# VHH binders against Uncharacterized protein C6orf62 (C6orf62), part 26

Target 1, 229 residues: Uncharacterized protein C6orf62 (C6orf62), of Homo sapiens (Human) (q9gzu0)
Amino acid sequence: MGDPNSRKKQALNRLRAQLRKKKESLADQFDFKMYIAFVFKEKKKKSALFEVSEVIPVMTNNYEENILKGVRDSSYSLESSLELLQKDVVQLHAPRYQSMRRDVIGCTQEMDFILWPRNDIEKIVCLLFSRWKESDEPFRPVQAKFEFHHGDYEKQFLHVLSRKDKTGIVVNNPNQSVFLFIDRQHLQTPKNKATIFKLCSICLYLPQEQLTHWAVGTIEDHLRPYMPE
Short names: E, the ipSAE of ESMFold2; O, the ipSAE of OpenDDE; V2, 0.75 times the mean of E and O plus 0.25 times the DockQ between their complexes.

## First folded at step 20 (VHH)

Design p2 (from w6 with A60E; framework vhh_nb_b201; at its last look DockQ between E and O 0.19; V2 from the best seeds 0.00; counts 0 for: pae E 11.1 > 2, placed apart)
Fold by ESMFold2, look of step 20:
Order: structure tokens, then C-alpha cells, then sequence
Structure p2 (fold): chain B 229 residues (1-229), chain A 124 residues (1-124)
């Protein structure tokens, strides 16, 4: 009867058909700017704010290969991938960033931020801005919320700790708009070995139609709560 | 000085129950994640259960549904309730503190403190 491999192959075939119908991505028509703020629990501390050096939309090229790879590598659940395609979702990857601190000149770096074990972060906030390509218009904030609260990702990290044989980890916030790509590392000292979870990349998921729905305000207006003084 | 003292180990028949306690001192207990690890003879130390500073709990697959970790921040104590014990649960059980959340930059200090351990032996 319906064994798991047969059902997986049928789901993959349906996914392939949907990818072929979506050969073009609306995201290819836009320029993006994205910022990442790590908001601290202590009210007096300013957020750690980063600008993404290049927002990389996926599913523009090699859709079938990239989606199927993600499913095979357990980076995305099969159900989540099918749900995303049904909603015409755009995936926007942010693997590299630069500090917004005034005493650090912008230098593109791979994302390297330890999220656990620590308890000083309240939430991660991503701010996404877009404009039509080749437009002289200013970037405008996309009308969508990208927040990932500490409690939501901590619980997933602790679940992963019980699964000692995983090294590449993807966790998502409850509304599946923010995906964190996590590296599980071991810090070795003379006395012990400690496990940490380090953020390697962020991916934003949003419906394609939201790329043309903008909130009010400028980049500066939306960054102000997180800006270093 | 950080100190962790386990108690409650012993010999028990398969199917029995045992409750381990770990009394903690020398740090702000409520700020730290606490956990239990175990080590059988000739094997690597392995994860058993964790409890966060907010009370969320996580378990190794083979103990889920049988073991319960809990904490009492007023008494600076973490507990491991072990039910339906099996011979393969035989090990030295260690109380551990992970992640120094009392430091200004806590991610830079991941030195763990471990208790001396308490022996749990489950007979057939």
C-alpha cells in the first residue's frame, strides 16, 4: 500500500509541477534592502543592528533543484514547502551582513552570531524594504511582520539538543515568515565541551503579492527604534 | 564558588522509580539552564534532560515519558524524577550548569560546572 517512499515521490512530483508553472518570480522585478535587529531584554541597551549586504531571492533560477535539495537535506519540511508554493511565497536569503555601528566601517561578512546559550536577546526583527528595479524611487517598507522571539527559537534549539546527530538546523517562527539557518558548534576547553547554536543565515518568506504592498514611512523611520546612538 | 551536589541515587529494581536532586550554590540559580547527563561504564557522557531558566523542559528520546526534570528556584534545586526504570538506565548521573547567563557577555563563557555524580543501578 502507500509506503513512505512512494508518498514522498508523489509529493515531489506535484512539487515539480508547481515549480514549472511558477518559472518566473515576481521578486526578480524588485530591488531589496533588509536589516536585522537583535533586540536586547535590557531596556537601556540599543539593539545590535545589521544591514544585509545582498538580499538573495531564491526560486528565481534552478527552482526545482533548490527546493528538492532543501527537502532531501531536511532543511525544509515537505509539508512546509508545499504550503509555501501554494501561497506563491518568495524566499529572500540574507547570508551576509555588515554592522550599523558608527565605529565600524561597513565590511561584508558571513553571518556569525551566537544565539544560544544566552538569555540577553528578546527577539530578532527583520526589516524588509523594496522598490521596482530600475526605479529612482526610494525603498519602501514591505507591509509584513518579521519577528522571531527568543522563547520561540530557544524551545526548538533545546528540542534539537535531544537529537544529537543533526548538524544543519533550520527553525522558524510561529507564522513561518522568518527561518533561521543554524550551525551547531562545539566549543572545546581543557575542562569540557560546550554546545552552541550560531546563526549562519536568515531567510524571509512572504507572499509574492506583498512585494507591492508598502507600509508608511521611510527606512530611517523604521530603523530609528533600533539605531545605535 | 559554584557547587553542585547530587543525591537520591541508589539501587532499584526494573520498573521502579527514583528521584534525583541537585542542590546548587555559588551562583544566581534562577538565571541558569540546568541539566542532567549520565555516563555508563566505558561510554561517553550523554544528555538526559534540560530545563531552561523559564521552566521549559527537553528530554533525550529514550527517557521521554519516563523521566521528568523540574526545578525549584526558591531552594536552588533541580530534580529528575525517573519512572519505569530499565537496566539500560544504569549510569552515574551528573547535574550540570550550562551557559553563564549571569555575565554581561554570557556567550563568551561556556565553562560547565558538574557535580560529582550519583550512581543509579537498575537490576533485572
Amino acid sequence: as target 1 above (229 residues)
Amino acid sequence: QVQLQESGGGLVQAGGSLRLSCAASGFTFSDYYMGWYRQAPGKEREFVAWITDSGSTYYEDSVKGRFTISRDNAKNTVYLQMNSLKPEDTAVYYCARWGDTAMETPWEDYFDYWGQGTQVTVSS
Scores: ipSAE 0.005, ipTM 0.248, lowest interface PAE 11.1, mean pLDDT 73
Fold by OpenDDE, look of step 20:
Structure p2 (fold): chain B 229 residues (1-229), chain A 124 residues (1-124)
Amino acid sequence: as target 1 above (229 residues)
Amino acid sequence: QVQLQESGGGLVQAGGSLRLSCAASGFTFSDYYMGWYRQAPGKEREFVAWITDSGSTYYEDSVKGRFTISRDNAKNTVYLQMNSLKPEDTAVYYCARWGDTAMETPWEDYFDYWGQGTQVTVSS
């Protein structure tokens, strides 16, 4: 009989395997809140903070086709994608988000965010909070860093621009924890035609093992750096 | 006042080279994306190349491998090196600046300032 640790590991592996077969995720046992902060290079500018309307947890295997599509679009390598597909990772989908700023007229609605062309953004930061379902406990910050720096997604945008028009562009940060679903649009301006990239949705990738790894602090504590003073 | 002034245009034979310059003033040059457009007679103005503040570049397919956009922030100047010129490259070339991109309004004109243009003529 294997040592207790070995047994635990085996049990966990079995559970994971079962969850995979059922296309279920441990994440289904949690409620999630997510916020998106667009941090500007100019420090005097307050971040644009958005609240995700709904966080949808999905097992990675359910999005195999989308991931492979991303590979075809050269958003990420086939090798890395295959590796990702083999990982026990949960996708946390943020299909829509709305501005938390109430002082700006029209910002109360769900909106797409223009990511390009612009150079005023330093990075996108996603803050993820969770709690056990049916718990009266407050949401706790998930101990994971979700950042996407401007330089990283811009490089990918420029690469995509060089290619034939494709719909459903997906870009990801270097560590493949943040995926941005991008809509490319051609706009007719009074002076010329412009191509823009709009952020339609975000998906966070989190190893299932980290679902129970919480940091200290409240939602407010973690949002404070991004909130207007 | 924001100003863009193109120079370097002229007449060149097919296969020849030209280097365009755009001198910028009236704004913090290093903070802006800069680009080149061109307009041939009877045609719409078309994108040629852009360069970001960080120096990343993008080119129209028709000029890839032949044209190079660059910038010198110390001189507040953006350049377009044009090699292997073709008659179809004949156009007025305009320098452009990307303005501030509105976060919430996708329909704004991002091209807030343009130069007067410089004529490039490529003879067969």
Scores: ipSAE 0.017, ipTM 0.383, lowest interface PAE 5.0, mean pLDDT 80
ESMFold2 (binder alone), look of step 20: mean pLDDT 82; pTM 0.825

Design p3 (from k5 with A102E T105K; framework vhh_7ocj_1; at its last look DockQ between E and O 0.25; V2 from the best seeds 0.00; counts 0 for: pae E 10.1 > 2)
Fold by ESMFold2, look of step 20:
Structure p3 (fold): chain B 229 residues (1-229), chain A 124 residues (1-124)
Amino acid sequence: as target 1 above (229 residues)
Amino acid sequence: QVQLVESGGGLVQAGGSLRLSCAASGFTFSDYYMGWYRQAPGKQRELVAWITDSGSTYYGDFVKGRFTISRGNAKNTVYLQMNSLSVEDTAVYYCARWGDTEMEKPWEDYFDYWGQGTQVTVSS
């Protein structure tokens, strides 16, 4: 009994303290499932839907030590320090994904996806689900929006086209929640010569607090709009 | 039926200018990326310029700011303004439409329609 939100907050704080002692992140305590839908502009055409084979969390922030130093040095208030902790970012990498198309029986290979030049995609939508590790509860949709509209990444690609940089190309959506890792290829064939941008992997940026904020519904409920007929 | 018709080619002295036009019919022109390509004798076709459905542009490396692609959606026409021409620009210039793409097709088939080409000859 008691106030569920107060008990949840206290439990989360205890978990954070334990993770600091062990040098682990909150994200390490979750299982993830992720799906990627490429939504087409033609409304009658069903999305190209992919299941991510492995979601890899990467912990890149050291904000906790910086916050503690700030509090010790009286640089930060306690209230602002707590708010800063709630904005810690988890990177969730999706380096490989498999097509869910029914007409490709037995497809187990990772698929490269050409994002440009093409004009038939409206947006990329990532569907993220989580649960506590070691629990028997079903996966639930994380309450966060992961969309990257075609116009937003096309603009970034067009600005990059004049460059000869061989390192990976990374672009992000305006919300800074979706990062696309892009391979730039120069294709020379008997027919033409062109530059293309291929999607290699996706990374989602998510505040750690969102890992325990779930929307209503099952995986099935949330996938249905993107399923092939 | 889709039709692309180039015009504006011809003979020009080095340092001169030409404007190519490509009249399009048989499709909703404003929905498609359009491009100009060229092929010189003994060479592969190479990209000159692209223009997206929203009007953003991209140019091949050799253009170096000399050419400008544009589109007139009211006239269903794509243009290529070519300035500071040199003998190396002598080629047949083709208008092309970027097709509807399925990911399993080879990328070179993404261009589904080409014009017949217009000859540009630059003399010294």
Scores: ipSAE 0.006, ipTM 0.282, lowest interface PAE 10.1, mean pLDDT 73
Fold by OpenDDE, look of step 20:
Structure p3 (fold): chain B 229 residues (1-229), chain A 124 residues (1-124)
Amino acid sequence: as target 1 above (229 residues)
Amino acid sequence: QVQLVESGGGLVQAGGSLRLSCAASGFTFSDYYMGWYRQAPGKQRELVAWITDSGSTYYGDFVKGRFTISRGNAKNTVYLQMNSLSVEDTAVYYCARWGDTEMEKPWEDYFDYWGQGTQVTVSS
């Protein structure tokens, strides 16, 4: 019989296979916490940190229609989307988030974050933590990098601006690990209309095999770089 | 002090090309969006194009691929290459710097500094 680690891996694989047959995700066996940091270009300026209210795991195949819709809207290529759909990837949806700032009245409320037009953001960073369900263990950081640089999503925003008929905007980072669901709004001013893009929700894409890959440290350890002093 | 100085304007025949330049000084050029506006006689000022600090570009509806905005950070200069010019393109062209973002303001108000403008005249 293999070493304990091998046995554990085999057990996990069996579980995964069983869940797949039941059209369930391994992700359903985990509790998740997620934080969103908007990192500013100005180094002296502390990041805007948000806590996700609820993380919803969804298998990629269960979200196929929405992904394909994004393709139809030219948000991302068909080829890349098909590849993604074929992968054993779990989607971790963050439909709501709230500010971690407690020093400002009203900041604890759920809010949409304005992403554009603005040039003060360097990148969006998502931190994902998980633990086994029914476990009393602390949340552990998932060993995956979720970053979306400003230049990458801005390019996509500008492309969308040229398309007046587009509703429901989804943009993704180059490695397709972070998807931003964007609301385009037109503000009427006395002179003209201004367009803004608000972040409505985020979705992280993670291969299921990485669900059990944890880094070291606590939630606090990983949030520290983004927290106000 | 922030300064924007346009150059390259002049008289050109329809179908011709012109390249405008805007030399910027008095601020960290690489950190700012830059743009071009134009104003024809008796008409409102309108956005021609703007370019982000990362090099992404946006164009007015009338441009239709005829103009290209670019920037040279090493020279603190923003450029506007104008091709296939028509009489309707006759205007004073202004260089502008994108200021702080205030979402309720019109696009024009996003720009906080303007050059003196350069005249572009397209003859038939």
Scores: ipSAE 0.153, ipTM 0.583, lowest interface PAE 2.7, mean pLDDT 82
ESMFold2 (binder alone), look of step 20: mean pLDDT 81; pTM 0.824

Design p4 (framework vhh_nb_b201; at its last look DockQ between E and O 0.28; V2 from the best seeds 0.00; counts 0 for: pae E 10.7 > 2)
Fold by OpenDDE, look of step 20:
Structure p4 (fold): chain B 229 residues (1-229), chain A 123 residues (1-123)
Amino acid sequence: as target 1 above (229 residues)
Amino acid sequence: QVQLQESGGGLVQAGGSLRLSCAASGFTFSDYYMGWYRQAPGKEREFVAWITDSGITYYADSVKGRFTISRDNAKNTVYLQMNSLKPEDTAVYYCARGGDTAELPWEDYFDYWGQGTQVTVSS
């Protein structure tokens, strides 16, 4: 009779498998909080911190076509994409986010964050917290790193710029854990036309096995590095 | 004070090559996008190429495959290698520094400009 821990793991795996078959996600058993930090290259500049209004877990990879499109566009490898598609991964969608700085006039509004053209951002950091549903326990940080460096998404933006008629843009970090849904906008001024890329939404990819992997600390502890002084 | 100084312009025959340089000073060069614009007589200033701080490049369709923008951060210099020049390439070429605001038009995105260097391509 296997180690109690082994049995628990097996039971959990079975549950996961069953949930998958039912197109349900283990993630549905959790409440999530998510924060987005735009970290600037200038160290003196405080990060722009946003709180996600709602995190939506999705079990199915409904972005398969977009991922494959990215492969076709040579944004990432077919092999890595296929691997991702085969993984038991939960998608955590962040459709809306708002500034944490409530004291700043205008920050209370849901703002689309302009990602390009600009060179002041070092990286996007997503902080994910969760707790079991029906639990009175505080949210715990999910032990996963969600970072998207400026250079990585910029390369993809530039690639898109070279192509006409691409409206729905999805870019992802190299390890395919962070997906950015981007709106391409053309600004017409009397002087010229400019293309900008705005962040519409974010989706995090998390293996289901990591849903119960928590780091230590509170939300505040983890946000502190990104919070304005 | 931010300064951009172009050099390398001149007269060249069609099909020829020219290399422009832009020396930058007064700011942390490696942190900024750099670009080239050009303005022909009687025409609006038009985008030629820009290069990110990381060295990623973007070109206007009209110069793609012929021009190469590059940078040397150690020398605080951005370059424009122009090959297969055409009479249509005749213009004053301006070096520009990229700004910090994404909400601006491209032309406005670049917040500092050089004095320009004349490039004339004869038929």
Scores: ipSAE 0.033, ipTM 0.427, lowest interface PAE 4.0, mean pLDDT 81
Fold by ESMFold2, look of step 20:
Structure p4 (fold): chain B 229 residues (1-229), chain A 123 residues (1-123)
Amino acid sequence: as target 1 above (229 residues)
Amino acid sequence: QVQLQESGGGLVQAGGSLRLSCAASGFTFSDYYMGWYRQAPGKEREFVAWITDSGITYYADSVKGRFTISRDNAKNTVYLQMNSLKPEDTAVYYCARGGDTAELPWEDYFDYWGQGTQVTVSS
């Protein structure tokens, strides 16, 4: 009947053919939900949890150009197809969010969160869920880890404090899966002037093949550790 | 209300050592990041070192391995131990407060700086 690895390879080939005919990316075949948790250093304090109102997927390679043009069946292999798919990176932009706190009646907001100077955040955790479009299937967590520890982005902020470069700054976590788009602002108060780093947007990067690899559990199961009280 | 008072600057020979101190008052010292910046004539102020409220340290590439920042919360003091000094380390060194906690009004204390202390390294 065939082994599971061969069936997976065949399914990938079918999907590739469909994408070529439609001139669409793989990411366009999925619905996404994303949540952002700001995890506090104080262990008893629940995270500040937000739901991203619109996840905007962007492909960063020339999948259609590299795979469709010039590719012949005689020179084309499954290993080559998998290699090309693995080179594809999906950017998932999260510019706007909504609070998950029950006692807050709020509208969707632009990402606007002071990350420095402050000492109370341990890390930023992004939770990404996906499903095939037009499916009644529940959303499932993408099998990837999106964490950006405060020490890692603080180091980058501290190193740029003395520079006079443009106010727009992009920093990434060590494994380059979470990118923070930062405004350096000079805030004046009655008593002094201050420099702050304010979060404007978050972008997740993942290999395109990860779109079809899911962990177990529901959205609620994965959100529970971060739910506000 | 915040006061930062640097001391320990002076003239030293290249290859020498110097320790800067910054006495702090007017705020809960242990709740704040503390740091050192420096400014040479005609140049912008540049980052030298930070120490967080929990003791994590950060250094500019130009001083890594030569400078050590530390703090003594009992004395409300932050230190900068400078070893293997070079003529390019010549600058006015400023103590800075940063990093507010949720317990205090953070907007009133951004960009607080001391008066500066001169460090001059002769060849």
Scores: ipSAE 0.006, ipTM 0.194, lowest interface PAE 10.7, mean pLDDT 73
ESMFold2 (binder alone), look of step 20: mean pLDDT 82; pTM 0.837

Design p5 (from w4 with W50L V102A; framework vhh_nb_b201; at its last look DockQ between E and O 0.49; V2 from the best seeds 0.00; counts 0 for: pae E 10.2 > 2)
Fold by OpenDDE, look of step 20:
Structure p5 (fold): chain B 229 residues (1-229), chain A 124 residues (1-124)
Amino acid sequence: as target 1 above (229 residues)
Amino acid sequence: QVQLQESGGGLVQAGGSLRLSCAASGFTFSDYYMGWYRQAPGKEREFVALITDSGITYYADSVKGRFTISRDNAKNTVYLQMNSLKPEDTAVYYCARGGDTATELPWEDYFDYWGQGTQVTVSS
């Protein structure tokens, strides 16, 4: 009779297999919390921390066309894109996020975060936490790194600037784990035409196998580096 | 104190070229976006070009393909190479430092420091 841990693993594998056959996501068995930190280049400046209102898991690669478009635009390689499309990956959508700073008047509102033009951001960090839906256990940090460096998305923004045809833009980090849905806005003033890129939503790509890979620590522990003093 | 000083302006014939320089001081130059604006007589100040800290460039449609913005971080200088100049390019050209954070502001408001400007005159 196999080690209890082995049995659990086997049971989980069976469940995964069954869910795959049913075109159901293992992710549906979890509750998720997600936080978004905008880390600034200035070390003295505390990160802007946001809480995602709702995390929506999706198993279908609804962004296949966008990914392939990115390939066409030479944002990433075809090979890497194909690999991504073939992976059993769950998409974790963060359609809305709000500032965790309750002490600042107006921060309770859903804010579109301007990503460009600005140079003060070093990177975007997404922190993902999960727990089993039927569990009274606390949320645990998912052992995955979700980072998007400023230089990487800026390059993509500038590439898009040359194209007049699209208002909705999707950009992704090099490892294709973080996707940013961007709204391009044109501001017309009597003096100038300006283009602004606003973050509308985020989507994280996580292999299903990693859904049960948790790091140690509490939500607070992991947020601490990004929280205002 | 942040200082921006433009140079290189002058009189040039249509079709000619001119290179503007902007010397920056009083801040970590390499960390900031830099830009060029221009203001013609009786007209509003208008955006010309932007260069990011990483060296990515953006141009107004009116100067695209003719002007090139560049920077030398070692010299704390941003440049504007102007080719194929037209009489319509006649203006005072201003160097500007980009702000840290973009808001829903016009480009002009994004920039927080400005030089004194240098006159560029293109004769027909």
Scores: ipSAE 0.019, ipTM 0.444, lowest interface PAE 5.0, mean pLDDT 81
Fold by ESMFold2, look of step 20:
Structure p5 (fold): chain B 229 residues (1-229), chain A 124 residues (1-124)
Amino acid sequence: as target 1 above (229 residues)
Amino acid sequence: QVQLQESGGGLVQAGGSLRLSCAASGFTFSDYYMGWYRQAPGKEREFVALITDSGITYYADSVKGRFTISRDNAKNTVYLQMNSLKPEDTAVYYCARGGDTATELPWEDYFDYWGQGTQVTVSS
């Protein structure tokens, strides 16, 4: 009974059992901060960085539908998709956000970013921080990687274009940690006619045990590569 | 500065084939999506095909399976191979540059440069 990891897992399992009786999830015991960075391919162009105004943790059956859709749409991570069906997963929804640009202060809006057709984005990076609720501790970065490279979601968008019957889609990165909720729009003007895919919202998926595994550093340490000048 | 020059149009009988070319200059061709659009007489311009900088392709439903878009980055050229042509394919075909628009620009400016067009006429 001396193994710290075994004692921590046992304590977490007991907490989860108690929360189940109260109809609460482990995620409900944490405060979250989440940031979204759109990283551009050009080295001189600073990332577009956004703060999520409220992170909404959800434990729902909807993750199975989203995972299966990714598999049907030729997702690269079939093995990871199967693992998610077998794991206790927390959905962390980011319905509203605000720009970190200094000339746009306090403005909260729904996501409305064009992701395709364009080629200037390298990847989408989500930075997730947590702390126990009602603590005065600083937020710490959750030890998990949330990146979605442009090539990975572009291929999924192009596959969906052959299926006229769908206007909204959900796509995921290969390790199944970032889910993008996408609206398919058709634009026709006197100058142009095209189909576009717009990002409407982001959801992060992770195993519940990751909520108590933190990396080193502060929010500011982890945001610095993406901060606008 | 930016130039797009289409070629390869002409008159063909239904069921025939044509290959359109678009020579590009004045920009880093390999960094851009390239597309083909067409405009029939009295109609608005419509999408035909798109190829990304990584070579992924997209087609309008009306041409899928008959047309193939491709690119040669060494020659700065995008192609449209048109097989099994129908009279409905009669139009002026335009080459367009796209894919480098920032998220905050209006969508209407996404395809910012267009070629002069090349006529394709398919007879019954």
Scores: ipSAE 0.006, ipTM 0.266, lowest interface PAE 10.2, mean pLDDT 73
ESMFold2 (binder alone), look of step 20: mean pLDDT 83; pTM 0.840

Design p6 (from v6 with A60E A102E T105K; framework vhh_nb_b201; at its last look DockQ between E and O 0.35; V2 from the best seeds 0.00; counts 0 for: pae E 8.4 > 2)
Fold by OpenDDE, look of step 21:
Structure p6 (fold): chain B 229 residues (1-229), chain A 124 residues (1-124)
Amino acid sequence: as target 1 above (229 residues)
Amino acid sequence: QVQLQESGGGLVQAGGSLRLSCAASGFTFSDYYMGWYRQAPGKEREFVAWITDSGSTYYEDSVKGRFTISRDNAKNTVYLQMNSLKPEDTAVYYCARGGDTEMEKPWEDYFDYWGQGTQVTVSS
């Protein structure tokens, strides 16, 4: 009788195989929570933390068109995109998010969606938690890093500025784990026509094999660095 | 008063090099993004390169590997080194200042001031 760990792995593989036959994703077996932290360059400034209202696992590779669009927009290489498409990954869509800062009087619960022009953000951090469905267990942190540094998405924004015909764009971090869906807006100012990039939604990419890879700690433990004092 | 003055343009043969300079005055140069745009005859003004206040550089695809943007904050000057020039690079090149990148003013122009431009002509 194989090592308990081996048995677990085998059981998981069987489950995956069954799900595949049913055209279901392993991700459908989990509940997800996601938080988004905007980390500022100024160390004294606490991060803006948001909670995703609903995390939607995408069963199908519906993101293919967006990936191809990204390639067309020169956000990332075709080669990288092909690698991504070939991976067995789950897409975790975050269409809506709300501010966790309830202490700020008069602030809208909605996130400031403007990502550019601004230079105060160091990086975007997404924290993903999951648990088995129908489980009474607490959510566990998924052992994956989802970070998007300001320099990386700014570069892509600046590149898109040369293309005036595009309103919606997708940008991704170098490791292709975080995708930002961006709306380009034009504002008329007294001086000139200004362009802003507004964040519409976020999509995380996670290999399915990592869905059962949890780190230690609670949600609170992992949010603590981003929480206001 | 904010002022941007380009220099260094001229006539060059294909494969040649030019270095453009933009002298800035009237603002805290080190706090702003700076960039270069160009406009060819009959075409719209297009992005060439940006450099952030932190020194990060970004380029249009057509100039990647050939052009280098840099800045000297002590001299309040932004540069565009153009190598391996092509006839397609012929244009008036404009220096631009980035807008306010603070969160409080996200609606401000990302390019709020321009120079008068310098002509770059690349002959075949």
Scores: ipSAE 0.026, ipTM 0.453, lowest interface PAE 4.2, mean pLDDT 80
Fold by ESMFold2, look of step 20:
Structure p6 (fold): chain B 229 residues (1-229), chain A 124 residues (1-124)
Amino acid sequence: as target 1 above (229 residues)
Amino acid sequence: QVQLQESGGGLVQAGGSLRLSCAASGFTFSDYYMGWYRQAPGKEREFVAWITDSGSTYYEDSVKGRFTISRDNAKNTVYLQMNSLKPEDTAVYYCARGGDTEMEKPWEDYFDYWGQGTQVTVSS
């Protein structure tokens, strides 16, 4: 007789096939919780940690236009983008956040973070947790790494500045798991006029099968390295 | 107290060269982005060049290939080498320090310090 793990895998594959026939995504079957940490270069400085107020999954059939815009803007390579278009990929959009600072009442805000010009961030880390919808079980960490180092997005910003591109900017980390949606603004203040790049949204890309591949530990275990004082 | 002092401006004929300097004091110079802006009479101040704390550079399109920004962290100084000058480069040139902001701080407080400016006049 077949082993139980093989039967479980076959049952999951049947569910995946059924969902595709109904034009549903597997992501629609999950609840998500996501956190964003801005890790600073200074070792003694605690990360700025934010909870995403709502994680919005999007069907993969419209992601190709967003990826192709990034290729046209030279944000990431064509070959990498074509591989993403060929996979069953879920987009998890994070346009709004709630500050985790002690002195801020938990209100929801649209992202409006200045990422450039500044020199104090080492990397952006996203922590993704999931559970089956309407389950009372705790959220579990998705087994995937979502990091975007400052050097990687800064060089993409500097390239965009060289071209005077006026459209919205999408940049991705090398392993194509984190996409930053950037607004290029020209600011006039009494003291100066400058170009800045502001983060308007983060999108995590992952294969749908990873939604059931969880790492060990709790939310608290995974947030501890980034917790503020 | 933070101070930025530009020097090296002057009158030059078209096709000529000038090297601007910006002496910085009152802060840890190597930790900050630095930049050059310029303002022609009756115009808004406009971007010319930036240099990051790591030494990466960016230029406005009309000055690419003619201007070079550099920094000397030992002397707390930012330079702008201007070659092949044109009459439209005539302006007061300002050195600027990029500031640090908290993630949630309003953008209008980002750039804290400017120098007094140095006049560059390019004659035809």
Scores: ipSAE 0.012, ipTM 0.327, lowest interface PAE 7.7, mean pLDDT 74
ESMFold2 (binder alone), look of step 20: mean pLDDT 83; pTM 0.850
OpenDDE, look of step 20: ipSAE 0.019; ipTM 0.326
ESMFold2, look of step 21: ipSAE 0.012; ipTM 0.466
ESMFold2 (binder alone), look of step 21: mean pLDDT 82; pTM 0.835

